VHH binders against MLP-like protein 328 (MLP328). Designs and how they scored, part 14

Target 1, 151 residues: MLP-like protein 328 (MLP328), of Arabidopsis thaliana (Mouse-ear cress) (q9zvf3)
Amino acid sequence: MATSGTYVTEVPLKGSAEKHYKRWRSENHLFPDAIGHHIQGVTIHDGEWDSHGAIKIWNYTCDGKPEVFKERREIDDENMAVTFRGLEGHVMEQLKVYDVIFQFIQKSPDDIICKITMIWEKQNDDMPEPSNYMKFVKSLAADMDDHVLKA
Short names: E, the ipSAE of ESMFold2; O, the ipSAE of OpenDDE; V2, 0.75 times the mean of E and O plus 0.25 times the DockQ between their complexes.

## First folded at step 13 (VHH; framework vhh_8k46_1)

Design S1 (from R2 with K108L; at its last look DockQ between E and O 0.92; V2 from the best seeds 0.00; counts 0 for: pae E 2.8 > 2)
Fold by ESMFold2, look of step 13:
Structure S1 (fold): chain B 151 residues (1-151), chain A 123 residues (1-123)
Amino acid sequence: as target 1 above (151 residues)
Amino acid sequence: AVQLQASGGGFVQPGGSLRLSCAASGFTFSEYAMGWFRQAPGKEREFVSAISWSGDTTYYADSVKGRFTISRDNSKNTVYLQMNSLRAEDTATYYCAADEWIRYSSPLEYDYWGQGTQVTVSS
């Protein structure tokens, strides 16, 4: 088992890359209503909803287990990418580094790809690789698809 | 049953080229990322290259960037590794692997593994 690594996948989505990006970049307050079986709450710890460098706290359920995650985000409007850099939370008990990048890329007028990159480093060799968290974030992107196309 | 059959290995002089193929069956190939890994005798298996399910995203180990090219043909359920400018340090058994996503530096966590094909680069 590696002590650090990078996971990359692509989630096919429908509609507008700009609208999907806006949801992840600026509209996290809409997540509980849209995908509440995954995300029960998002709160601002520092900054604003749409601010580069903002710190937000997420309450979510991963593999049936309630967890909390605190992140500082980096916004890259040129590439329609937002990075959530892990600061605190259940995941940080296992990982020293946990950064997740969501990038939205228009492939055709009605088809987009959400490219998910997860950069991670274990706290120590006894910790599992974060496969469960990659599965979780992939499912967030996929499940949000239906809710961005609505209004 | 899942099968990953790697082929195309052989003996080659330094500076030469080889093209590896990995034919897949037993799963929906177009939904999986594919990777190439290698293992020299007495060493740990190491990442070489990976390609996303769509083929749009590729990654390479620093030691092979600019010399190796990964590609896939979803109509043939096959992933390829074009290996150019081969060096003695490229000598290894090369394994293809499949997973739901690219796992850079995480070889043992891939869902499916092939049996490997030997590449020997010697003067």
Scores: ipSAE 0.349, ipTM 0.721, lowest interface PAE 2.8, mean pLDDT 90
Fold by OpenDDE, look of step 13:
Structure S1 (fold): chain B 151 residues (1-151), chain A 123 residues (1-123)
Amino acid sequence: as target 1 above (151 residues)
Amino acid sequence: AVQLQASGGGFVQPGGSLRLSCAASGFTFSEYAMGWFRQAPGKEREFVSAISWSGDTTYYADSVKGRFTISRDNSKNTVYLQMNSLRAEDTATYYCAADEWIRYSSPLEYDYWGQGTQVTVSS
């Protein structure tokens, strides 16, 4: 079993890459209302909501369990990509490195792809690979689609 | 039942080319990332290349970059590996695999595996 790795997936979405990017870049405070079954809360620990380098704390439910995640945000407007650099939280108990990148790519006038990259490293060899977290973040992207489209 | 059937292997001289094909059935091909792996005798199975369901994302091991090209035809449920400028060290049994996403460093975690096709590069 690998001690580190990278997962890459593509989630098909509808509408505008810019709208989806904006949601993930600048409108994280809307997440509890949009996808409350996944995200129950998000707060700013340091910085501003849409600032590069901001630190945010997320309350979410993964595999039926409430968890907390602290991350430092990186913003790449040129590529419409946001990066969540894992700092602390439940997932970081098993992973030393946990970085998730969401990139939104316009494919057609009404179709986009959310490319999700997850870079991970285990705390130790006994920890499982974070496949469940990849499934989780995929579901976040997918479920946000309807909310973004309605906005 | 899920089936991945690889073909195209054979004997080739150094500098030669081969094109591997992997025909998939038993699952929704267009929803899965596809990958190629290889295993030489006495060595661990190693990642060669992978491609996302859309084909927009590809990845190559450093050892094959610039020489190998992965592609797919979702209408034919087939993934391909064009191997150019083959070297002796490319000699291995090549395996096709399918997964929900691309895994760069976790070969054993792929969901589905096909039977191997032998590639032998020798003068």
Scores: ipSAE 0.837, ipTM 0.907, lowest interface PAE 0.5, mean pLDDT 96
ESMFold2 (binder alone), look of step 13: mean pLDDT 80; pTM 0.803

Design S2 (from R2 with E109Y; at its last look DockQ between E and O 0.77; V2 from the best seeds 0.00; counts 0 for: pae E 4.1 > 2)
Fold by ESMFold2, look of step 13:
Structure S2 (fold): chain B 151 residues (1-151), chain A 123 residues (1-123)
Amino acid sequence: as target 1 above (151 residues)
Amino acid sequence: AVQLQASGGGFVQPGGSLRLSCAASGFTFSEYAMGWFRQAPGKEREFVSAISWSGDTTYYADSVKGRFTISRDNSKNTVYLQMNSLRAEDTATYYCAADEWIRYSSPKYYDYWGQGTQVTVSS
């Protein structure tokens, strides 16, 4: 009976898909300096900092509210995609499943897209759909654009 | 004012084809995902197909995969649904909708809706 679904969008970005992917794959420590109004901190909970299967904790602000999110990441270098699988946090109070995939695709020498896929399932039918979290992750990708090296 | 104007419906025999179109105005079409939904008499409105703002990503309900094709032309602010190998079960009013991203969930969450066009498939 619980509602589930998938959201998909694409965020146009500039520069190199590899460098944008590297930011999300390996350089999460740069997020607070780059987009600190969204992300205040990222810390390692288990595993190596930039490895497949690592668990990280994010401190962020969504809709003016500080929240915490714990995720296990999956790294797909062939497709330049990173998946953040929700384990714990404010979002998991509403959702039984919350998986966010960021894939970086080169469209031309200077233009890329970040394809964002959010796979979700409500804890129960009384919970809201996660539109606010989709808006949030779309904003993260868009606002990071100016902070990635474009050489 | 935002308008989504669906057209191209009609009466067709099983196995036939129709092409639906939905002309959009009053918003930046190239920034929106587009979807097609349908509602048969006595049934709830159901998802048919969706396409991302760029056109690179498409989705189809299982019941229409391989028979229907969604496309868009951003220069004409129009989304299309090519419907081939039509069956009696495809008889419905078809609606186009627009939203910031593709949604497979309840149709009530799409921002904008068209008035629909009737498709009737019968011998």
Scores: ipSAE 0.264, ipTM 0.682, lowest interface PAE 4.1, mean pLDDT 89
Fold by OpenDDE, look of step 13:
Structure S2 (fold): chain B 151 residues (1-151), chain A 123 residues (1-123)
Amino acid sequence: as target 1 above (151 residues)
Amino acid sequence: AVQLQASGGGFVQPGGSLRLSCAASGFTFSEYAMGWFRQAPGKEREFVSAISWSGDTTYYADSVKGRFTISRDNSKNTVYLQMNSLRAEDTATYYCAADEWIRYSSPKYYDYWGQGTQVTVSS
């Protein structure tokens, strides 16, 4: 019975780590059009779209349920990593800590890996582990691949 | 059927070394993260180390950092744990596990578990 933990996965993707990083770093407004079955909306609550520390609100569907997520963004250009710090939303009702990090690593000229790290802490022991959210974010990374490649 | 067969355990003196192996079958090994856990009598099963499907990501418990090394050979469907500088407190039953991703400090939810192999460090 873990009250906190860290999930780490690697999603194989195609093309350029830089392009994928750019999509997640600076082009979040494209997500509803690119992967609308996952993301239905995203708005800037505070800051600029590509600014470190910006706060964004996401409307998404997880496990068939519409949900809302408010996060503060951290940008690490050196490592091509973006961090979503959970602030509010449906997932935060069950989790006290919910941080998701997407890092894009070039493996070969045509292949990259998206390393996803999810740091979580339950609100209490009765809350479930966020395995479903890990699956969800994996699917986001995977499904974005075709759209990034076509851009 | 999924199988994880661990081997390499045994008796060793403090400061000694062991190399554990876990041979996997019944699932697509190269798509799974692999992990090692251990459980001492009367204690909870604890995370030891894990490695991503690609091998590019590894994690270690603080207690074994610098002493243990996890590796894998996807061509052999095998994950390894090189244990150096063994200590008495490393004595435990060691378990190999497989999961879609690395679950740090969350042993209960790994998808597949193997039978344990006993490691005893004693003078």
Scores: ipSAE 0.744, ipTM 0.875, lowest interface PAE 0.5, mean pLDDT 95
ESMFold2 (binder alone), look of step 13: mean pLDDT 80; pTM 0.794

Design S3 (from R2 with S52T; at its last look DockQ between E and O 0.93; V2 from the best seeds 0.00; counts 0 for: pae E 2.3 > 2)
Fold by OpenDDE, look of step 13:
Structure S3 (fold): chain B 151 residues (1-151), chain A 123 residues (1-123)
Amino acid sequence: as target 1 above (151 residues)
Amino acid sequence: AVQLQASGGGFVQPGGSLRLSCAASGFTFSEYAMGWFRQAPGKEREFVSAITWSGDTTYYADSVKGRFTISRDNSKNTVYLQMNSLRAEDTATYYCAADEWIRYSSPKEYDYWGQGTQVTVSS
């Protein structure tokens, strides 16, 4: 088993890449209402909601278990990409490095690809690979689609 | 049943070219990332290249960048590996693999594997 790695996937979405990017960049406070079955809460620990370097705390449910995640946000407006740098939380008990990048790419007037990159490193060799978290973040992107489209 | 059938391997001189093909069946090809791996005798299987379901994202091992090109045709359920400027160190058994996403550093975790096709680069 690998001690570190990178996962990359693409999630097909509809509408505007800009709208999706805005949701993930600046409107994280809407997530509990939009995809409450995944996200139950999000709070600012440091910074502003839409600020580069902001620290946020997420309450979410993964594989039926409530978890907490603290992350530092990086914003790349040029590429419409947001990065979640893992700092603390349940996933960080398993992983030393946990960075998730969401990039929104317009493919056609009505079609988007959300490119998700997950960079990870285990705390130790006994920890499992974070495949379940990759599935989780894919589901977040996918399920947000309808909410963004309705907005 | 899932099947990945690779072809196109063979003997080639250094500097030569080969094109590998992998025909997939038994799963929804267009929903899976596809990858190529290789394993030389006595060595671990290593990542060569991968491509997302859309084909928009490709990855290459540093050792093959600029020489190899991965592509796919979802209408044919086939992934390709164009191998140019082949070197002796490219000699290996090449394997096609499928997964929900690209795993750059986790070859053993790919969902499906095909049988290998031998590539031998020798003068």
Scores: ipSAE 0.794, ipTM 0.890, lowest interface PAE 0.5, mean pLDDT 95
Fold by ESMFold2, look of step 13:
Structure S3 (fold): chain B 151 residues (1-151), chain A 123 residues (1-123)
Amino acid sequence: as target 1 above (151 residues)
Amino acid sequence: AVQLQASGGGFVQPGGSLRLSCAASGFTFSEYAMGWFRQAPGKEREFVSAITWSGDTTYYADSVKGRFTISRDNSKNTVYLQMNSLRAEDTATYYCAADEWIRYSSPKEYDYWGQGTQVTVSS
């Protein structure tokens, strides 16, 4: 089994890449109201909601299990990409590297792609590959779509 | 039933070219990432190339960058691998695979696999 790897997928979304990017970059406080069956809370541990290098804590439900995740974010406005770099949480019990990059790309006036890249490394060979977390982040992007169009 | 039928293999001299095709059926092709892997006798199966469902993003193993090109035609449910400047070390059985996302180093985790097509590069 691979001890580290990279997953890449694309989620088709509607509307404005700028609005979707803004939601993920700066407006995580809106996630519980929009997709509360996935995300129950997001709080700032350090920095501001829209700051490069900010640290945020997420309370979420993945595969029916409540979990917590603490991340430092890296913002790349030039490419409309935000990286959530894993620091602590349930996922870090299985992985020593867990970085998720969300990039929003305008394909046409009403069509965008959210490219999701997950970079991971297992704590040890006994740990599973993080397929459930990839399914989870895909579903976050897909389910947020309707709520960005409404905002 | 899901089928991935790889074809286009054969014997070719060094420096030559081949184009592999992988025809898919039994699943919604346009929703899947596609990959090419290869396995030489006595070796582990290794990643060659992959392409996202939209075709917008491609990945290549370092050993084939600049020589191989992956592409897909969602209207024909087919993924292709154009193989140029072939060398003896490219000799292997080439397999296509399908999954919900690209997995660079995790062949066992791909949802569907084809039977493979043999590529032999020798003078």
Scores: ipSAE 0.432, ipTM 0.756, lowest interface PAE 2.3, mean pLDDT 90
ESMFold2 (binder alone), look of step 13: mean pLDDT 79; pTM 0.790

Design S4 (from R2 with S105G S106T; at its last look DockQ between E and O 0.79; V2 from the best seeds 0.71)
Fold by ESMFold2, look of step 13:
Structure S4 (fold): chain B 151 residues (1-151), chain A 123 residues (1-123)
Amino acid sequence: as target 1 above (151 residues)
Amino acid sequence: AVQLQASGGGFVQPGGSLRLSCAASGFTFSEYAMGWFRQAPGKEREFVSAISWSGDTTYYADSVKGRFTISRDNSKNTVYLQMNSLRAEDTATYYCAADEWIRYGTPKEYDYWGQGTQVTVSS
């Protein structure tokens, strides 16, 4: 198996790229109410809630298992992209590098794409590739769709 | 059953061109990313190119960038690889693969694989 790699997918969503971006950039406090079967909580660890360089902690359920994830975020308003750079958590037991980029791109007045890029490196060659985490983050984007259209 | 049938290989002189096709059946082609990989004798299978389900995102290995172009036609359930300026080191069996997302540099994790088509660049 490869020791590092990159996954890329595109999730079709409806509505406004700016509103979807704002949800992921600034409104993580709404995630437990909107997609609570995936995300049970998001808390600020360092910095301002919606600032570049802030550190947040996520409590989530992946494949029926509760996990915790600590990330430093990078904000790119020009491209409507937010990066969650992995610092600590269950996923970091398998991976040295785990960075997830969500970019929102308007395709037509009512149709957008969420481009998800996952950059990863295994802790060692015995670890699995993070396919389960890619399925998880793809599902987060897809399931959030209905909850942005009503905001 | 899922089938990926690669074709269009053959013999070509250095500097020549070939166009590979990979016809897909047994799954919803328009929802899948597609990739091309190759394997020369005595070498590991290596990534060549990939294209997202929408066609908007493409990746190329450094060794082929600027010479090869990936494209897709959802009405024909087919992905293509246009190979220009071919070199002797491009000689390999070329395989197409399908997956829910692009997996750059990770061939073993793709859901579906074709049998491959031989490309030989010689003179």
Scores: ipSAE 0.536, ipTM 0.803, lowest interface PAE 1.6, mean pLDDT 90
Fold by OpenDDE, look of step 14:
Order: sequence, then C-alpha cells, then structure tokens
Structure S4 (fold): chain B 151 residues (1-151), chain A 123 residues (1-123)
Amino acid sequence: as target 1 above (151 residues)
Amino acid sequence: AVQLQASGGGFVQPGGSLRLSCAASGFTFSEYAMGWFRQAPGKEREFVSAISWSGDTTYYADSVKGRFTISRDNSKNTVYLQMNSLRAEDTATYYCAADEWIRYGTPKEYDYWGQGTQVTVSS
C-alpha cells in the first residue's frame, strides 16, 4: 500500500471552459442549489469568496455520510485552474496532505475537459487510499455540467 | 473477461530501443487510463508511465523521462511504450495496467493488470 500519491483524471464536459472555471472559482455559493445531493453548504471562513487564499468550509455528503472540509483556495486564472488545499475536516483525519486541483481546458467549441489532480499523503500507513474521494470529486465536476450549461 | 496482453519485449544492447504494446479487451478502453509498470528480480514493482483516456495527460517516472514515450490508440484498444536509449537498469518484466484514473508514483492499485513482457538490456 502506498503512503502517498497523485491521482489524475479527465472529466468530459460541455460548453465553455470559462463558464465552468467561473463556477468553481467564484460561484461556490451556488453549489448547494446546483448539486445539493453532494454539497449541502459552503461558507467563507476567511477572505472573500473569489479571492486567492480564501478559506472556505464545505458541508458535503460522501458515500452517504455527511462530512465537513476546510480548504484554502488558490486561483490560477492563466490556466483556468483552482486548487483546494486541505486544512481540516473528515478527509484530513485520514490524510496529512489533500490537495485537489480542477483545471478546465477547452478542447473544441462545445467540448471541455476538466482535469482533476488529487495530491495526497496518508496520516499513517493504516489509512486507506482516497479512491472514494477521487470518485466523489469526479462526480462533482460531472454533475455540475448541466447546471453550468443552463446558466 | 478483462484481458491486457503485453508484447514487444526482448533483448537489446544498451542504447537500443524497444516498443511495447498492450492490447486490451473486456472493458471500455476509451474510458480508462493506462499505465506501465516494471519489476526487476528481487525488487518491488515500480511505476514507469501512465496516460489518460484522452491521451492529453501523460506521466513518467523520473528514471525514464526523456527516454520513454507512452501513447495510445483508442481505435485499436492499445497502449504503447516507446523505450529509447535503454539502459541495463531498465531490465525488468514490464506490465500493462488499467484504471479509471492515473495513479502516479508509488500508487499501483490499478483495477486491471496484464501478463508481463520481459525486457533485457545487456551488452
């Protein structure tokens, strides 16, 4: 069993990379209404909603269990990438490092790829790999597609 | 049943080249990331390279960067590993693997594994 690693996946999406990036960069407050079965709440703990370095707290459901996640946001407008640096929460009880990067890449006029990178390190050797969380974040990106398109 | 059949291994001199192929069946190839691993006798299996389903994302172990190139042809359900400038330390059994995403570095819990193909680099 590995103690650390990096997961990388590509989620096919439709429409504009810019619109998807905007949703994840600046419109996190819309997430509970858009994908409420995944995200039940998001609040700003420190900073502004769309500011680099902002701290946010997420209430979400993963594998049928309600969880909380506190993260520090990094924004890369040049590459249309947002980084969630894990600080505290249920996942951080399992992982010492938990960084998730969403990058939106326009492939054609109507097709996008969301590249998701998950950098992780276990708290200890007895913890499981975070495959379930990778599945979770993939589902977030995928399920947001319809809502971004309708906006 | 899922099958991953690797081929293209053999004997080469240092500085030589080989091209490995892995033919996949039994699953939707175009939805899976593909990877190459290798294991030398007495050593642990190590990550060599991986490629996303679209081919747009590739990863390489530091030891093979600049020498190896991973690619895929989804129309043929095949992933390739072009190995150039081969070294003695590249000698190993090479394995093809499939997963929903790329597991880079030490992670090696890919969903599917194929039979190995032997690569021997010796003068």
Scores: ipSAE 0.851, ipTM 0.914, lowest interface PAE 0.5, mean pLDDT 96
ESMFold2 (binder alone), look of step 13: mean pLDDT 79; pTM 0.788
OpenDDE, look of step 13: ipSAE 0.839; ipTM 0.909
ESMFold2, look of step 14: ipSAE 0.526; ipTM 0.810
ESMFold2 (binder alone), look of step 14: mean pLDDT 78; pTM 0.785

Design S5 (from R2 with E100S W101E I102W R103I Y104R S105Y S106T; at its last look DockQ between E and O 0.69; V2 from the best seeds 0.00; counts 0 for: pae E 5.7 > 2)
Fold by OpenDDE, look of step 13:
Structure S5 (fold): chain B 151 residues (1-151), chain A 123 residues (1-123)
Amino acid sequence: as target 1 above (151 residues)
Amino acid sequence: AVQLQASGGGFVQPGGSLRLSCAASGFTFSEYAMGWFRQAPGKEREFVSAISWSGDTTYYADSVKGRFTISRDNSKNTVYLQMNSLRAEDTATYYCAADSEWIRYTPKEYDYWGQGTQVTVSS
């Protein structure tokens, strides 16, 4: 069994890569209202909402279970990519490394792709692969689409 | 029925080139990430390369970077692996795989697998 790995997926979205990037980069506080069935809360633990290196705490529901996730944010404006570096939380109980990267790429005037990269390492060999979390983050990107378009 | 039919394998000298093809049928090819894996005798199956459904993203094992190129033609339901500068250590049975969700470097979770095509690099 694999002890570490990388998942990569591409989610088709509509509209502007810049708008989607802005939502994930600077407007995380809107997430509970936009996709409340996934995200119930987000708070700043350290830094500013749109600052590189900021630490945020997320309350979310994954597979019907409420969970908490603490992450350090990395911002790459040149590539319109945000990175969530896992620090603490439920997912980090089973994973030693949990990094999620969202990159927004404009494909046409009305279409974009959200490239999601998940880098993971298990705490130990008995832990499962985090495929459920990949599905979760994929759903976040997909479900945010309508809300970004309406903004 | 789902089918992944690989071809293009064979015997080649070190430094030579081969081009593998994998023709897919029985599923919506354009919605799947495609990957190539290889397995040498006595070794575990290992990741070689993968390409996203759109073709916009490609990945390679470190051992094949700069030598192998993955591509796909969704109109032909085919994924390709151009293998250049082949080495003896590239000798293996190569497998084509499809994943409906995402690219992964581990073989276990891929949805569909083709039969292997043998690649032998020897002087």
Scores: ipSAE 0.028, ipTM 0.493, lowest interface PAE 2.7, mean pLDDT 92
Fold by ESMFold2, look of step 13:
Structure S5 (fold): chain B 151 residues (1-151), chain A 123 residues (1-123)
Amino acid sequence: as target 1 above (151 residues)
Amino acid sequence: AVQLQASGGGFVQPGGSLRLSCAASGFTFSEYAMGWFRQAPGKEREFVSAISWSGDTTYYADSVKGRFTISRDNSKNTVYLQMNSLRAEDTATYYCAADSEWIRYTPKEYDYWGQGTQVTVSS
């Protein structure tokens, strides 16, 4: 039988919560140029690029292995939060639930946190907990920081 | 050696209060998120509360929100759980836990665990 859980972490970032949120909400096309060692491509599969309910496909490298991930996004502008709900991809070989929420919270004029919540359920008891995917998404947020502040 | 020493448990009537503390040693306390879990007899260990590394952000299970307050004092290497308006269903052994990577709402894969302290709420 499968087990499930929730992980939460905070990544300290610099600048404006609104600008960081916009990057994750609406500007995924900038990811390959900014953090191309992690993300090689993002394409729209269904819906509008920056709309609630849009489906996007990500090509990325995790633990040295190229992977693909298809997600339906949920946008919560009030809380500056974007949810990527896992539909298909390499991660779904291990997990039957994989939902990642990125929320951006202004702490002071120049300091924010990115709160990352991962909701998961294993395909079966033989699968590992998704600690490697949590580390991966944490590194995406951390490495994007410098590229939100640049012109 | 790493130790997490939970204390402050006891016997209390419904509506009463207790303050739990968890003193940490053997690691750099300010680099760890801290959490409280509880386990009633015959039940799985469940999430109660957590606090971020700096203390800036706190998290609570729905069942305790508004009644419990987590805090930390990095100068004393201690995390606290102020428990107000206690109910019979709060009866459990309370455990503190530490993790350097993230807060987990399940008990699996935490870096360190304390020994636990008993809280009993009854008339």
Scores: ipSAE 0.075, ipTM 0.567, lowest interface PAE 5.7, mean pLDDT 88
ESMFold2 (binder alone), look of step 13: mean pLDDT 80; pTM 0.794

Design S6 (from R2 with K108D; at its last look DockQ between E and O 0.93; V2 from the best seeds 0.00; counts 0 for: pae E 2.4 > 2)
Fold by ESMFold2, look of step 13:
Structure S6 (fold): chain B 151 residues (1-151), chain A 123 residues (1-123)
Amino acid sequence: as target 1 above (151 residues)
Amino acid sequence: AVQLQASGGGFVQPGGSLRLSCAASGFTFSEYAMGWFRQAPGKEREFVSAISWSGDTTYYADSVKGRFTISRDNSKNTVYLQMNSLRAEDTATYYCAADEWIRYSSPDEYDYWGQGTQVTVSS
């Protein structure tokens, strides 16, 4: 069984890569209203909503279970990519490395792809691979799609 | 039942080429990432290449970059591996696999596996 690895997938979205990127880069305060059955809250621990290096705390529901996650944000405007670097939370009980990259790529005037890369390492060999968290982050991107188009 | 049927293996001389095919049935192929893996006798199964469901994202092991090309045809439910400039160290049984996303370094977790096809590179 692998102790570390990388998952990669693509989520088809509609509209503007710039608007989707802005939502994920700068507007996390809108997530609870937009996708509240997934995300119940987001708070700033350090920095600003749109700051590289900001530390944010997320309250979310994964597989019907409430969890908390603390991350350091990295911003790559040139590639329209944001990175969530895992610091603390329920996921970090299973993983010593948990970094998730969301990159927004315009494919045509009204079609985009959100490329999701998850880099992970288990706390120990007895821990499961993070397939449930990959499924969760795919659903966040997919469900946010309609709300970005409305605003 | 899910089936992944790998074919196209054979005997080639060093420097030669082969094209592997993996025909899929029993699941929605266009929603799955596909991978190629290989295993030589006495060695662990290793990652060779992977392709996203859309075909837009591809990965290659360092040992095959520039020589192998993965592709897919969703209308035929088939993934391909074009193998050029073959070397003796490429001799192995090649397996195709399917999963909801690309998994690097964790072949045991792919949802579906094919039976494999033998590639032998020898003079």
Scores: ipSAE 0.457, ipTM 0.779, lowest interface PAE 2.4, mean pLDDT 90
Fold by OpenDDE, look of step 13:
Structure S6 (fold): chain B 151 residues (1-151), chain A 123 residues (1-123)
Amino acid sequence: as target 1 above (151 residues)
Amino acid sequence: AVQLQASGGGFVQPGGSLRLSCAASGFTFSEYAMGWFRQAPGKEREFVSAISWSGDTTYYADSVKGRFTISRDNSKNTVYLQMNSLRAEDTATYYCAADEWIRYSSPDEYDYWGQGTQVTVSS
């Protein structure tokens, strides 16, 4: 079993890559209302909501369990990509490195792809691979689609 | 039942080319990332290349970059590996695999595996 790795997936979405990017870049405070079954809260620990380098704390439910995640945000407007650099939280108890990148790519006038990259490293060899977290973040992207479309 | 049937392997001289094919059945091919792995005798199975369900994302091991090209035809439920400029060190059994997403370092975590096809590069 691998001690580190990278997962990459593509989630098909509808509408505008810019709108989806904006949601993930600047409108994280809307997440509890949009996808409350996944995200129950998000707060700014340091910085501003849409600032590069901002630190945010997330309350979410993964596999039926409430968890907390602290991350540092990186913003790449040129590529419409946001990076969540894992700092602390439940997932970081098992992973030394946990970085998730969401990139939004326009494919057609009404279709986009959310490319999700997850870079991970275990705290130790006894920890499981974060497949469940990959499934989780995929579901976040997918479920946000309807909310973005309605906005 | 899920089936991945690989073909196209064989003997080739250094500098030669081969094209591997993997025909998939028993699952929704267009929803899965596809990958190629290889294993030489006495060595660990290693990642060669992978392609997303859409085909828009491809990855290659450093050892094959610039020489190998992965592609897919979802209408034919087939993934391909064009191997050019083959080297002796490319000699291995090549395996096709399917997964929900692309994994670089976790071959054992791929959902489905096909039977291997032997590639031998020798003068």
Scores: ipSAE 0.829, ipTM 0.903, lowest interface PAE 0.5, mean pLDDT 96
ESMFold2 (binder alone), look of step 13: mean pLDDT 80; pTM 0.791

